# VH-VL binders against q96il0, part 275

Target 1, 167 residues: q96il0
Amino acid sequence: APERGAERRDTAPSGVSRFCPPRKSCHDWIGPPDKYSNLRPVHFYIPENESPLEQKLRKLRQETQEWNQQFWANQNLTFSKEKEEFIHSRLKTKGLGLRTESGQKATLNAEEMADFYKEFLSKNFQKHMYYNRDWYKRNFAITFFMGKVALERIWNKLKQKQKKRSN

## First folded at step 9 (VH-VL)

Design B20 (framework fv_ebrasodebart)
Fold by ESMFold2-Fast, scan of step 9:
Structure B20 (fold): chain C 167 residues (1-167), chain A 120 residues (1-120), chain B 108 residues (1-108)
Amino acid sequence: as target 1 above (167 residues)
Amino acid sequence: QIQLVQSGAEVKKPGASVKVSCKASGYTFDSYGISWVRQAPGQGLEWMGWISVFEGWTNYAQKLQGRVTMTTDTSTSTAYMELRSLRSDDTAVYYCARGEFYDETYFDYWGQGTLVTVSS
Amino acid sequence: QAVLTQPPSVSVSPGQTASITCSGDALGDRYAYWYQQKPGQSPVLVMYYDSKRPSGIPERFSASNSGNTATLTISGTQAMDEADYYCQAWDTSSDHVVFGGGTKLTVL
């Protein structure tokens, strides 16, 4: 029987990289950082006899990871785009070109960038607050289900011990 | 094959209640939530609420709070939506749809819909 | 409650690119989802998490979400794509799902 997680390794039509856990691994696997979100993806091991409760926990963790990856990928892209627009606008205001005579990308000093960072943080404050709220809500739910899974496993071990005692 | 099969059409008078069923098959019922979405004739989609199957947690649209109740029967893999104190503007096709069991959700599979007509 | 605004109708010729927009404050900090509904049928998920396409949905469907505006794009539009299209987002302030008013796509 093949590893149940194999289907999750399929590539998207856009050529997005697949991250594959090591062959015959019985544990979760951590991949390299995503180029856009800069977060390391986790590839979850799927046991052959996964209970409905274990499946629910795994799917919650998978959904939370995908949500988290997409949030940070979008945030990083927005930051980079707005930073470039700000730099170009300020250089234009000063009558300076976008490149130096050596062909290097023209930059602003830290004092000049302070206005951008202040505006970006203020503008995105609500978005970050909602992200933090949802992040904590998701982790609370994950912790709750982890506790339920742990109790299920303890119960199953107790049943196994009783079976041995009866014989 | 994943499928949601709903109960048949209903005709009710104003003030009555209706209970629509949605039988799930082809997946682990307890691993997902069920949402209810309605659509009045010629109108758009309106979300009514959601239920987490395993826990029985519910979240109802503010407009329907106090009139709607969502339940499940895991032994038959069936979800139910009961709407009370029916008004003529409750006439709609009612859909059940499978979603994630927690928070921000989207709907990957839908029932065929149940027409509920409220008229004198 | 947050509102998502869609144009009521969009018309394209076969083979042309159709563009359907969805605008609202909720899209600035939440994902957009898209559904296709043909007459007498249930809605079908065609796009999720702003730009991801479900298995079985043709490659000609794509989407984006920039600022407060999400866009569903259908390249090489076919007669079979004629349907009502609905966007969806999560309204954080009410903890509710919100749908756009729907756009009727006509292929002539």
Scores: ipSAE 0.006, ipTM 0.604, lowest interface PAE 10.0, mean pLDDT 82

Design B21 (framework fv_ebrasodebart)
Fold by ESMFold2-Fast, scan of step 9:
Structure B21 (fold): chain C 167 residues (1-167), chain A 120 residues (1-120), chain B 108 residues (1-108)
Amino acid sequence: as target 1 above (167 residues)
Amino acid sequence: QIQLVQSGAEVKKPGASVKVSCKASGYTFDSYGISWVRQAPGQGLEWMGWISAYEGWTNYAQKLQGRVTMTTDTSTSTAYMELRSLRSDDTAVYYCARGEFYDETYFDYWGQGTLVTVSS
Amino acid sequence: QAVLTQPPSVSVSPGQTASITCSGDALGDRYAYWYQQKPGQSPVLVMYYDSKRPSGIPERFSASNSGNTATLTISGTQAMDEADYYCQAWDTSSDHVVFGGGTKLTVL
């Protein structure tokens, strides 16, 4: 994986700035992890002779990436907020306050936090199940379009070979 | 220019069936899906179902399951929605709308609508 | 019960900011979409993927989705914005697209 792009100025049709791959790149470019989702964004390489089918596949992959990043950004934010609320509630119930005598943030031990993780997982089980279902649906669709693009490319190569034989 | 052109208004008796057409133009038909959305007079939008013109996959609203069938004809770039066993509360304007080829979609282009009146 | 709840009507004076809300559990983990419908016309997409504006929609339209509530905001509201507005989301429990009940925006 060579160097990353020097600039982050790639404009989508909406006018929003995006990260930018190196000038000579003929491959998809992977950026740094997003602050909120902790997922690496992918800038998709667009060939000059992109077919309508290839464009449809790229659009689907871009939309799936945005959907995926938004889901995990929201999930991580929800997790962090609920974790903080749980810790504060537990400490308040114990009468310990939010800070230690040394001024450090008060924490719960691993056994106490296990209750939160079990509760969070149970509460969000349905949400994650539906995420997995949709993720599989989207990946199936992407795989199907990838197959269509592959067949189109094979057909184009066969047409080239047939032309050489006819010549 | 992308367009969805629907068939004309229909008047039906209770128990009859209606089949509305939606002819697409200006884009690659089999790369997208078509949803059907209806609107009763003075009421809001109600999603009826979706069909992928690419794969032929369908997903129908639970309320309409067993009464609705969606099909496509790629040779004419036309989508169809047939609703059977019509009731008076099926009176509505029926829209076709273009979306993605998967069923969790939004609608960027809409047909002009087809009024279906069910009365005895 | 409605899966997505909108106020039935919102009234603003010309030039003021209109805010139309859409609330439902589905919005906590799904994208919100917004449509404008004028009498006798088909709906028009005005906002997608929570906050993205389609080409041709004025910059005075914006939207957000936070804490199970999506909001469509129209700044500098004009008479031409008077219409019914519908939100849309995916209802994961039914595996279906759902619409809000619609909000009639009146510009004085």
Scores: ipSAE 0.000, ipTM 0.503, lowest interface PAE 17.2, mean pLDDT 82

Design B22 (framework fv_ebrasodebart)
Fold by ESMFold2-Fast, scan of step 9:
Structure B22 (fold): chain C 167 residues (1-167), chain A 120 residues (1-120), chain B 108 residues (1-108)
Amino acid sequence: as target 1 above (167 residues)
Amino acid sequence: QIQLVQSGAEVKKPGASVKVSCKASGYTFDSYGISWVRQAPGQGLEWMGWISAWEGWTNYAQKLQGRVTMTTDTSTSTAYMELRSLRSDDTAVYYCARGEFYDETYFDYWGQGTLVTVSS
Amino acid sequence: QAVLTQPPSVSVSPGQTASITCSGDALGDRYAYWYQQKPGQSPVLVMYYDSKRPSGIPERFSASNSGNTATLTISGTQAMDEADYYCQAWDTSSDHVVFGGGTKLTVL
């Protein structure tokens, strides 16, 4: 990252999965799902003469993608960790080992797992609400800048049209 | 039993750096995060940041951005917090604490604390 | 400015009920957590997710979170409960954990 002072929020170790778009592509490329977030990353095409406004929009979209991937990677990891912790706690309470006689990981029945899911959803309710609020705010900002870029491109076409007329 | 054991007290000059360690035991280290919280003499608790032991993700307090670095070593089940460009107002007891999430987190186990004194 | 506001001190007689409040806009939407800290010791989690009590914490400890105010209640307060108490929440505006200023509970 450019400067350490900019590192204010949670950061991904890798951010986006490593992939290569087709060499002759002049469009955005969608990659395979990330191992942790299970979301498909977008690799943004950067034109040679990108305007400052276009750069701002692209960086906002990239930051939103990274934020979104971090949220879901953490959520998925938290879910799997708490699920494992719950299962181990319940098996210990029952006096059962963590593995079956066949050496496989011991599991709980559907009734006991339902208790876990109910509790997990309940305690993460506010977290999901804040995610949705932030997601809407980010999409509003992206839409606004998309509009500004569109207006800039219209204006540039009008300028080129005038120049073409004089020649 | 679950324990977090921190390194010993440090005395540093202004401008120096300090690196505090926190050795975890009694649980699967890479399944939890570690937060760092400091407390100046006679003052309240101040959150410094959080690190995931599973992937190394960090979240630092705005006030400390650019001066703090948190790391983990899963082979030794140890978390580290390095604070640079020390000032006299960095004098505090520094705690590590087990915190699961980067938000909505609570600290169920705490280290014993490490006193860092910054004086000229 | 304080994101979470606690009274600096609360005094109670042994056997009486102590109430420690923690106020802030974040508590309307976020969970409250409570810690007990005795002199020279690390903080100890006494309440999480607004009203849940960790294993090992006496039943006389309870908590609630209503509106923008979280309350830690200690019924039948004992001398051993004398300590500093801190509330904690997530502050969405700064994207980090915040603690209240702390309340010194005196039992005399």
Scores: ipSAE 0.000, ipTM 0.468, lowest interface PAE 17.2, mean pLDDT 81

Design B23 (framework fv_ebrasodebart)
Fold by ESMFold2-Fast, scan of step 9:
Structure B23 (fold): chain C 167 residues (1-167), chain A 120 residues (1-120), chain B 108 residues (1-108)
Amino acid sequence: as target 1 above (167 residues)
Amino acid sequence: QIQLVQSGAEVKKPGASVKVSCKASGYTFDSYGISWVRQAPGQGLEWMGWISALEGWTNYAQKLQGRVTMTTDTSTSTAYMELRSLRSDDTAVYYCARGEFYDETYFDYWGQGTLVTVSS
Amino acid sequence: QAVLTQPPSVSVSPGQTASITCSGDALGDRYAYWYQQKPGQSPVLVMYYDSKRPSGIPERFSASNSGNTATLTISGTQAMDEADYYCQAWDTSSDHVVFGGGTKLTVL
C-alpha cells in the first residue's frame, strides 16, 4: 500500500474534545506520497461532537482528496502506457529491437521524445484545463465551508460566554 | 440505515402541477444534496436537477427551467420537487437520489420512485 | 441527440464476460459512473470514478474509461446480472448530469 509505514495515531488521548487545549495537536496529519498519484494523503481529525457543518466540510475535503488522487493516478498510468507505446512504435519503424545489446530497454533520443511530450500535452490539454477548473472550484467550496465552520465556532463561544455570565 | 422514502403515485390532468416529496433518514440531511431523475415508461433516465439540503442552492436541467422548483425542509429532512404545466410526456417515474454537492456528482442512494401519470 | 451513446442491447452466455460501452466527448475529461436497474426497481450504483466499485457490489464488476469510451465489464456473468445498465457523466458545456440511453443485458 502507498501509505504503508505512515505515522498513525493509534493511541489518541482519552476524551478527545471539540475544544483543544492550548499547544496540543488537534489537527490533520499528512502521510507519505501515494505510489500511483505521488500525492501526500491527509488524514482528518474528527472532534468528539462534530457538527453537521463540520461533517460536511470534512467529507468535502476527503472526497476532494480521493478525486484528486484518482485523477493523478490515472494520468500517471496513461502517461506511462502511452510513452511505452510511442517508444515501441518508433523503434519498430526504425527496425530496432526493444532491448539494447546490453539488455537495457531501448530509448529514443531527446528530439524524438520531445515529439511524444508535445503530442501528450496537446492531447491532454483540455483534460488538464478541466482538472484545474474543478480543483479551483473544490478549493473555493472548501474555503467557503471553512469560513462557515469558523463562524459557527465563534458563535458557539459567544453563546457559551453569555450563558456563563447569566449564571 | 440510509433511506429515501417518496410520496405515493399521482394522477394529474394536463396543465396541472404535481409536488413529490422525498424523506431522508439515516444520515445527516444537511450535509448532502438531493437530485431528481425521471424515467418515462420504457425509456431511459433523465436528470431534472439538484438541490443542496442546507443552503437551498439549485441547478435545474435547461429544458425544465421555469417549470420545476426544488425545495427542502431541514426540520423534517424532506426534499420536494414541484413540476408545473404538466403535459402527457411528463408521465414518468420520478426518483429522488442522494447526490454530491459539487461537480461530477453520482447517486449512491435512491428513493423507491413515484409514478406520475398525466392523462386527460 | 445523445451526449452519451450506449448499445441498446448486449447478450452474453452464463459464465462469459459481458462488456457494455458508453461513448461521448464528456468522458475524455470527466468521470464515468454506472447504474444497474432491474424491472420495477430503482437504479443501483455499481461503479463510480471510472473504475471504483462500491461496497456490496460483486468483484466480477469492473470498469474503465479510456479516451471518449467508458466500459463496464462483468466477468463470469450470472443470470442475476440481467438488467438495464446506464452510464453517467458530467457535461461541462451544459453544467449538468447526462445519462447514456441504457443497455439491456440479456444472459442466455
Scores: ipSAE 0.000, ipTM 0.502, lowest interface PAE 16.5, mean pLDDT 81

Design B24 (framework fv_ebrasodebart)
Fold by ESMFold2-Fast, scan of step 9:
Structure B24 (fold): chain C 167 residues (1-167), chain A 120 residues (1-120), chain B 108 residues (1-108)
Amino acid sequence: as target 1 above (167 residues)
Amino acid sequence: QIQLVQSGAEVKKPGASVKVSCKASGYTFDSYGISWVRQAPGQGLEWMGWISAFYGWTNYAQKLQGRVTMTTDTSTSTAYMELRSLRSDDTAVYYCARGEFYDETYFDYWGQGTLVTVSS
Amino acid sequence: QAVLTQPPSVSVSPGQTASITCSGDALGDRYAYWYQQKPGQSPVLVMYYDSKRPSGIPERFSASNSGNTATLTISGTQAMDEADYYCQAWDTSSDHVVFGGGTKLTVL
């Protein structure tokens, strides 16, 4: 059975596209933007000597990436759906057809679309505020863990120097 | 020596609220989070939520959202868990345990437990 | 939410090796942790980060995590090891801790 450490993350969460990083990359690899979230997924390199703290940091960063991907994929889909519904509702109210003479989708002018954007942002203000708060909390946790990993590396180097001098 | 000492057993009627305390010693209290885990008689462990002693940030189990509140008092190195609108199925031993959200996903020290009995 | 599945009971003779499994999707990309609980006592951490042993835990305790299955192994099992054992992992989808249902280890 394959070891867990040998597994590479090449699949985004449900609703997000899959990407495949180079097989034997020695560094983190950044993929193309996801079609739904517009965010670039990161494949994290797993070193042979990864410590438990380093693995926790990597998994935390992977989890945060998945959370971020899901949030923006959902927001973009909601935006697109509500935008379409708004346009159709306004065109119907004006007694206009949903298609132009050329067969293209009928659209609203910039002023009317500005009304939609203002309403959408206002309606989603609290949701975006909670997203920013959670994003801040997650980044604090990542920064804290990065500090712990840095301290661990300093301690390991100090221990090695001390051991070499004691021998 | 690191210790978590909890308040004594409580007997409550359905609909009441209970507040359990957990006093920490032997470490820098605000450097770690506290989780609460309960265990119904003869059953397994159920995670209730977590609180950061430094920031007061909380993360509650979805099942308990709206009924549980976790707080800390850094001046006394004490964590609290209040559970409201008690039901008979809330009868359990309630544990506090040291851990950190995202930073620590395991519990290295546990309180002795507090038996909360909910009965008519 | 994700679940972690453990056998309800495991029985071994003194001196034999006990093996307790814990299976769930969360273990595929998250660490496994193990707790021992004796009757009337609080849980005690016996293994962390899949395979690391805390200070004070006997060397006969070991653990691994492969695929979606974590395993706690107790070699040379003694009467004092008789207890309930719980596995734990982080559930990324709910951003919460999840525990296994527990395994009762009986030493005959």
Scores: ipSAE 0.000, ipTM 0.456, lowest interface PAE 17.4, mean pLDDT 80

Design B25 (framework fv_ebrasodebart)
Fold by ESMFold2-Fast, scan of step 9:
Structure B25 (fold): chain C 167 residues (1-167), chain A 120 residues (1-120), chain B 108 residues (1-108)
Amino acid sequence: as target 1 above (167 residues)
Amino acid sequence: QIQLVQSGAEVKKPGASVKVSCKASGYTFDSYGISWVRQAPGQGLEWMGWISAFDSWTNYAQKLQGRVTMTTDTSTSTAYMELRSLRSDDTAVYYCARGEFYDETYFDYWGQGTLVTVSS
Amino acid sequence: QAVLTQPPSVSVSPGQTASITCSGDALGDRYAYWYQQKPGQSPVLVMYYDSKRPSGIPERFSASNSGNTATLTISGTQAMDEADYYCQAWDTSSDHVVFGGGTKLTVL
């Protein structure tokens, strides 16, 4: 059964601790989808001369990625658990066993499953609304720091050009 | 190293105003936010509000709306918190704390605190 | 405004595991953060994003957030861990930061 505390720490919802980029990568790169969140992790390249502003941008992007992965890992696990509980409950209410006469796992029809999806979406509406709000706030912040980093790089390039001119 | 240094203790009369400063060093000031948190003697932490040093956006606790003002001065890397119409129950240690410049922040560095006593 | 409820006090013997809970509706939708405060000192961040530990915080500190209850766990508790502990979350209803009432951890 999926539960935050029930799994070993090396199977943590984020899953990114085992993701490793190619040797000597000089760029960000994208990994395979995480088992729990179904999101592709980004491994960020850390330059040796990273400015404090560049570090802030990278940290913000990394923290936003971790926030996203934890949110969706938890949602996906909750969905799977509640779906199974719903199916089991409805089959019991009908007086049916968990398996058909052919030995296959008993299932609900599309109309009955629609009831589950409606209930799940209604129950989680507020959580998804706040997720969307925070997602936009985080992307707003990332975009503005990207602009600041770009401006910093332009100024640094101009300073280097001025030094070269003096020689 | 990252440091937040606050102004010294204040003693004020009821009805007066107090303005506490918080000077930041060791990081890019306008890339973070500053929250103000107070603690009455023997009591817990109470969030007062936050200000983005990036764009001066503010968000104040409902109970303090209308009598608190937070500002920043990027040229001196200093944040300010002014509390007006002081009452005896405003007696507390006031902390500034560094956080993100957006909502749903956490506080990784704290100032040493400023004791504000409201009496007489 | 949403409320985060913590027990006023928790007592453990040295070497035992301490558990401090923090409960509130906000924790179902938002991250929990934890702070340690010793007498006469400023708070110190000990856990963030439900379960992440800042650099410099001992490995014996861990945390979780399940349903509406966040838990700070200190394994092999030491005398130096004696302090007040506060949880924090974002209150979506008022759009503000909220703190729990604090828990005094005593190591006897």
Scores: ipSAE 0.000, ipTM 0.540, lowest interface PAE 14.8, mean pLDDT 82

Design B26 (framework fv_ebrasodebart)
Fold by ESMFold2-Fast, scan of step 9:
Structure B26 (fold): chain C 167 residues (1-167), chain A 120 residues (1-120), chain B 108 residues (1-108)
Amino acid sequence: as target 1 above (167 residues)
Amino acid sequence: QIQLVQSGAEVKKPGASVKVSCKASGYTFDSYGISWVRQAPGQGLEWMGWISAFLGWTNYAQKLQGRVTMTTDTSTSTAYMELRSLRSDDTAVYYCARGEFYDETYFDYWGQGTLVTVSS
Amino acid sequence: QAVLTQPPSVSVSPGQTASITCSGDALGDRYAYWYQQKPGQSPVLVMYYDSKRPSGIPERFSASNSGNTATLTISGTQAMDEADYYCQAWDTSSDHVVFGGGTKLTVL
């Protein structure tokens, strides 16, 4: 897998913002919620002596974060666009203007909006099932590599202890 | 250095089977998946499927379901792709490519390709 | 089954900017990846995660993914960039990888 570039404040294609941790952070840190996905990004600390296995775990966690951010940014955008389209359609069907006398956006009542939510959930059911499946698979993989990293660290400590005893 | 080395070109008759190998080196074989991608002469790339050595999971393109089998041998760090009931439209260069352990991925390293010619 | 649509060919003069598009529903909620393939060679990854450039790929390569359209951009295009370019995405509905049809970039 190709290596990531330097830390930088940037926006992802999905509209997700990146952030920069404090200069001398020695641990992972959590940023504010992204404008589009409403999820908090995590910046992962990179140790000087990161093993190939530790690098794979970190990259898997970073890739999973980007995947998750992109999914929810797109989902929120789709929801907002379809909600506005639904409201526009219903108001036009009723012969109502898109704005009230006071200049506010005209809205539908809760009962009418319930129709939209039911339709949205129904047609996105399979998409959400795929998301949950992929989420479980990714978390299984992350847990597996966390276990491998833990075993590697234990082995390295045991190896160091035996070398010390032999000297 | 990460490298994927594939077996040599094959010429087969319609109805035969072909098994292409892909030997990996320079990385921990079980930590990555292997995808197979083919390209007919003058045509684009077509994904055939993916295999995980660790989990033994496979995911095959619907068009090839029932004709393709992907396997791995971790002792030799080798992936295999067997395609059965060959037709003339299976004539293509077959590539193996490394992906992440998880099946949704991109391909950072590719084998050199294996030309499989199916002719009567 | 999802489809990724690319123009069959794009032509640019040396030093000009080349733009290759890739469109499909999968790109609305999945990453775009890009590969360069020269005659007789294996594909080479040139862009991943929509806009990330692998080590060894020149800075003149950049990419974006907006809505259902991903774009690969090559600034200051050189003769050596002449190749076929393929986009890739994951199709959630089929749980499969999908490739675009490919774009032949000609530098004249």
Scores: ipSAE 0.000, ipTM 0.498, lowest interface PAE 13.4, mean pLDDT 81

Design B27 (framework fv_ebrasodebart)
Fold by ESMFold2-Fast, scan of step 9:
Structure B27 (fold): chain C 167 residues (1-167), chain A 120 residues (1-120), chain B 108 residues (1-108)
Amino acid sequence: as target 1 above (167 residues)
Amino acid sequence: QIQLVQSGAEVKKPGASVKVSCKASGYTFDSYGISWVRQAPGQGLEWMGWISAFSGWTNYAQKLQGRVTMTTDTSTSTAYMELRSLRSDDTAVYYCARGEFYDETYFDYWGQGTLVTVSS
Amino acid sequence: QAVLTQPPSVSVSPGQTASITCSGDALGDRYAYWYQQKPGQSPVLVMYYDSKRPSGIPERFSASNSGNTATLTISGTQAMDEADYYCQAWDTSSDHVVFGGGTKLTVL
């Protein structure tokens, strides 16, 4: 079955740190860095009289945050996994064990690690290019809707002042 | 003193799920991975999969893909293995064991084992 | 999946040398590891990285890996060495750990 086929794949774990803002928060709340992505999550405040346009902006920002969190969680996990594999492979080639006499993980010197970093960057070049392109598109959309919301809020303030003067 | 202590024996009906725990002590939990290995009565060792407490990466045996899930809880230094859609041929002693990498791993410390019996 | 083949049983007299073989394609490019399991007990690592002995394992245990065959050797075998022995390697093609079928060592 399709669900069984999908479940049989090894996948990079994705997730964010658990956090919860104060119940009566009246502004956006910034949490601690996520364990996997190392990015600080934002919990968005929802005004009681949120307009449809404000809701659209908030949802777009939330979706962008989730996309960004997942990208960096997966990237950091891939980096850590491949780094461990590279170190192991190089120690094996040298005929060395994976632990030092003190019981710590054996490590490679900076010169040896330079090979890994070059390989990792080269291998992920296109992936990072696509990330930057998508980030640009998302940031443009967010900026556009922020402008619309700002204009709506200015218009509403002007309407309230005019209505007060008429009444 | 390095120890892995597993949860107690389980008896399950076919189609049920079982979740076995493995509590680690005496070392930095996040510096190692945990493998799960099972052994049917009178049979040999069968590797089920590995999880890194550091990277969160998992690697599951092909025949168990879709039925097994491995997780860790760093706050309690505990690893978990959940096996779903149990069949009578899943009756085995389940071991957790410490290993460093998802590849080329070997198991320097083992838990005491958890007997899971699947019968109608 | 790659297979590691071990003889089902090996018998030796006390004081004799026991040799347990483990054969498979994976051993040509990967390390061999060995475990001892006594009835009702968890496996115990007795050899790693083809030929290295963990702290606490007697000197009479040694091992090698040549071509596609790894060998665990127990010199001056004692009654306490009677157990099941399992070899292990990494299968590069399936990205999985593979165990041998196990060898029951009897000391008579």
Scores: ipSAE 0.000, ipTM 0.466, lowest interface PAE 19.1, mean pLDDT 80

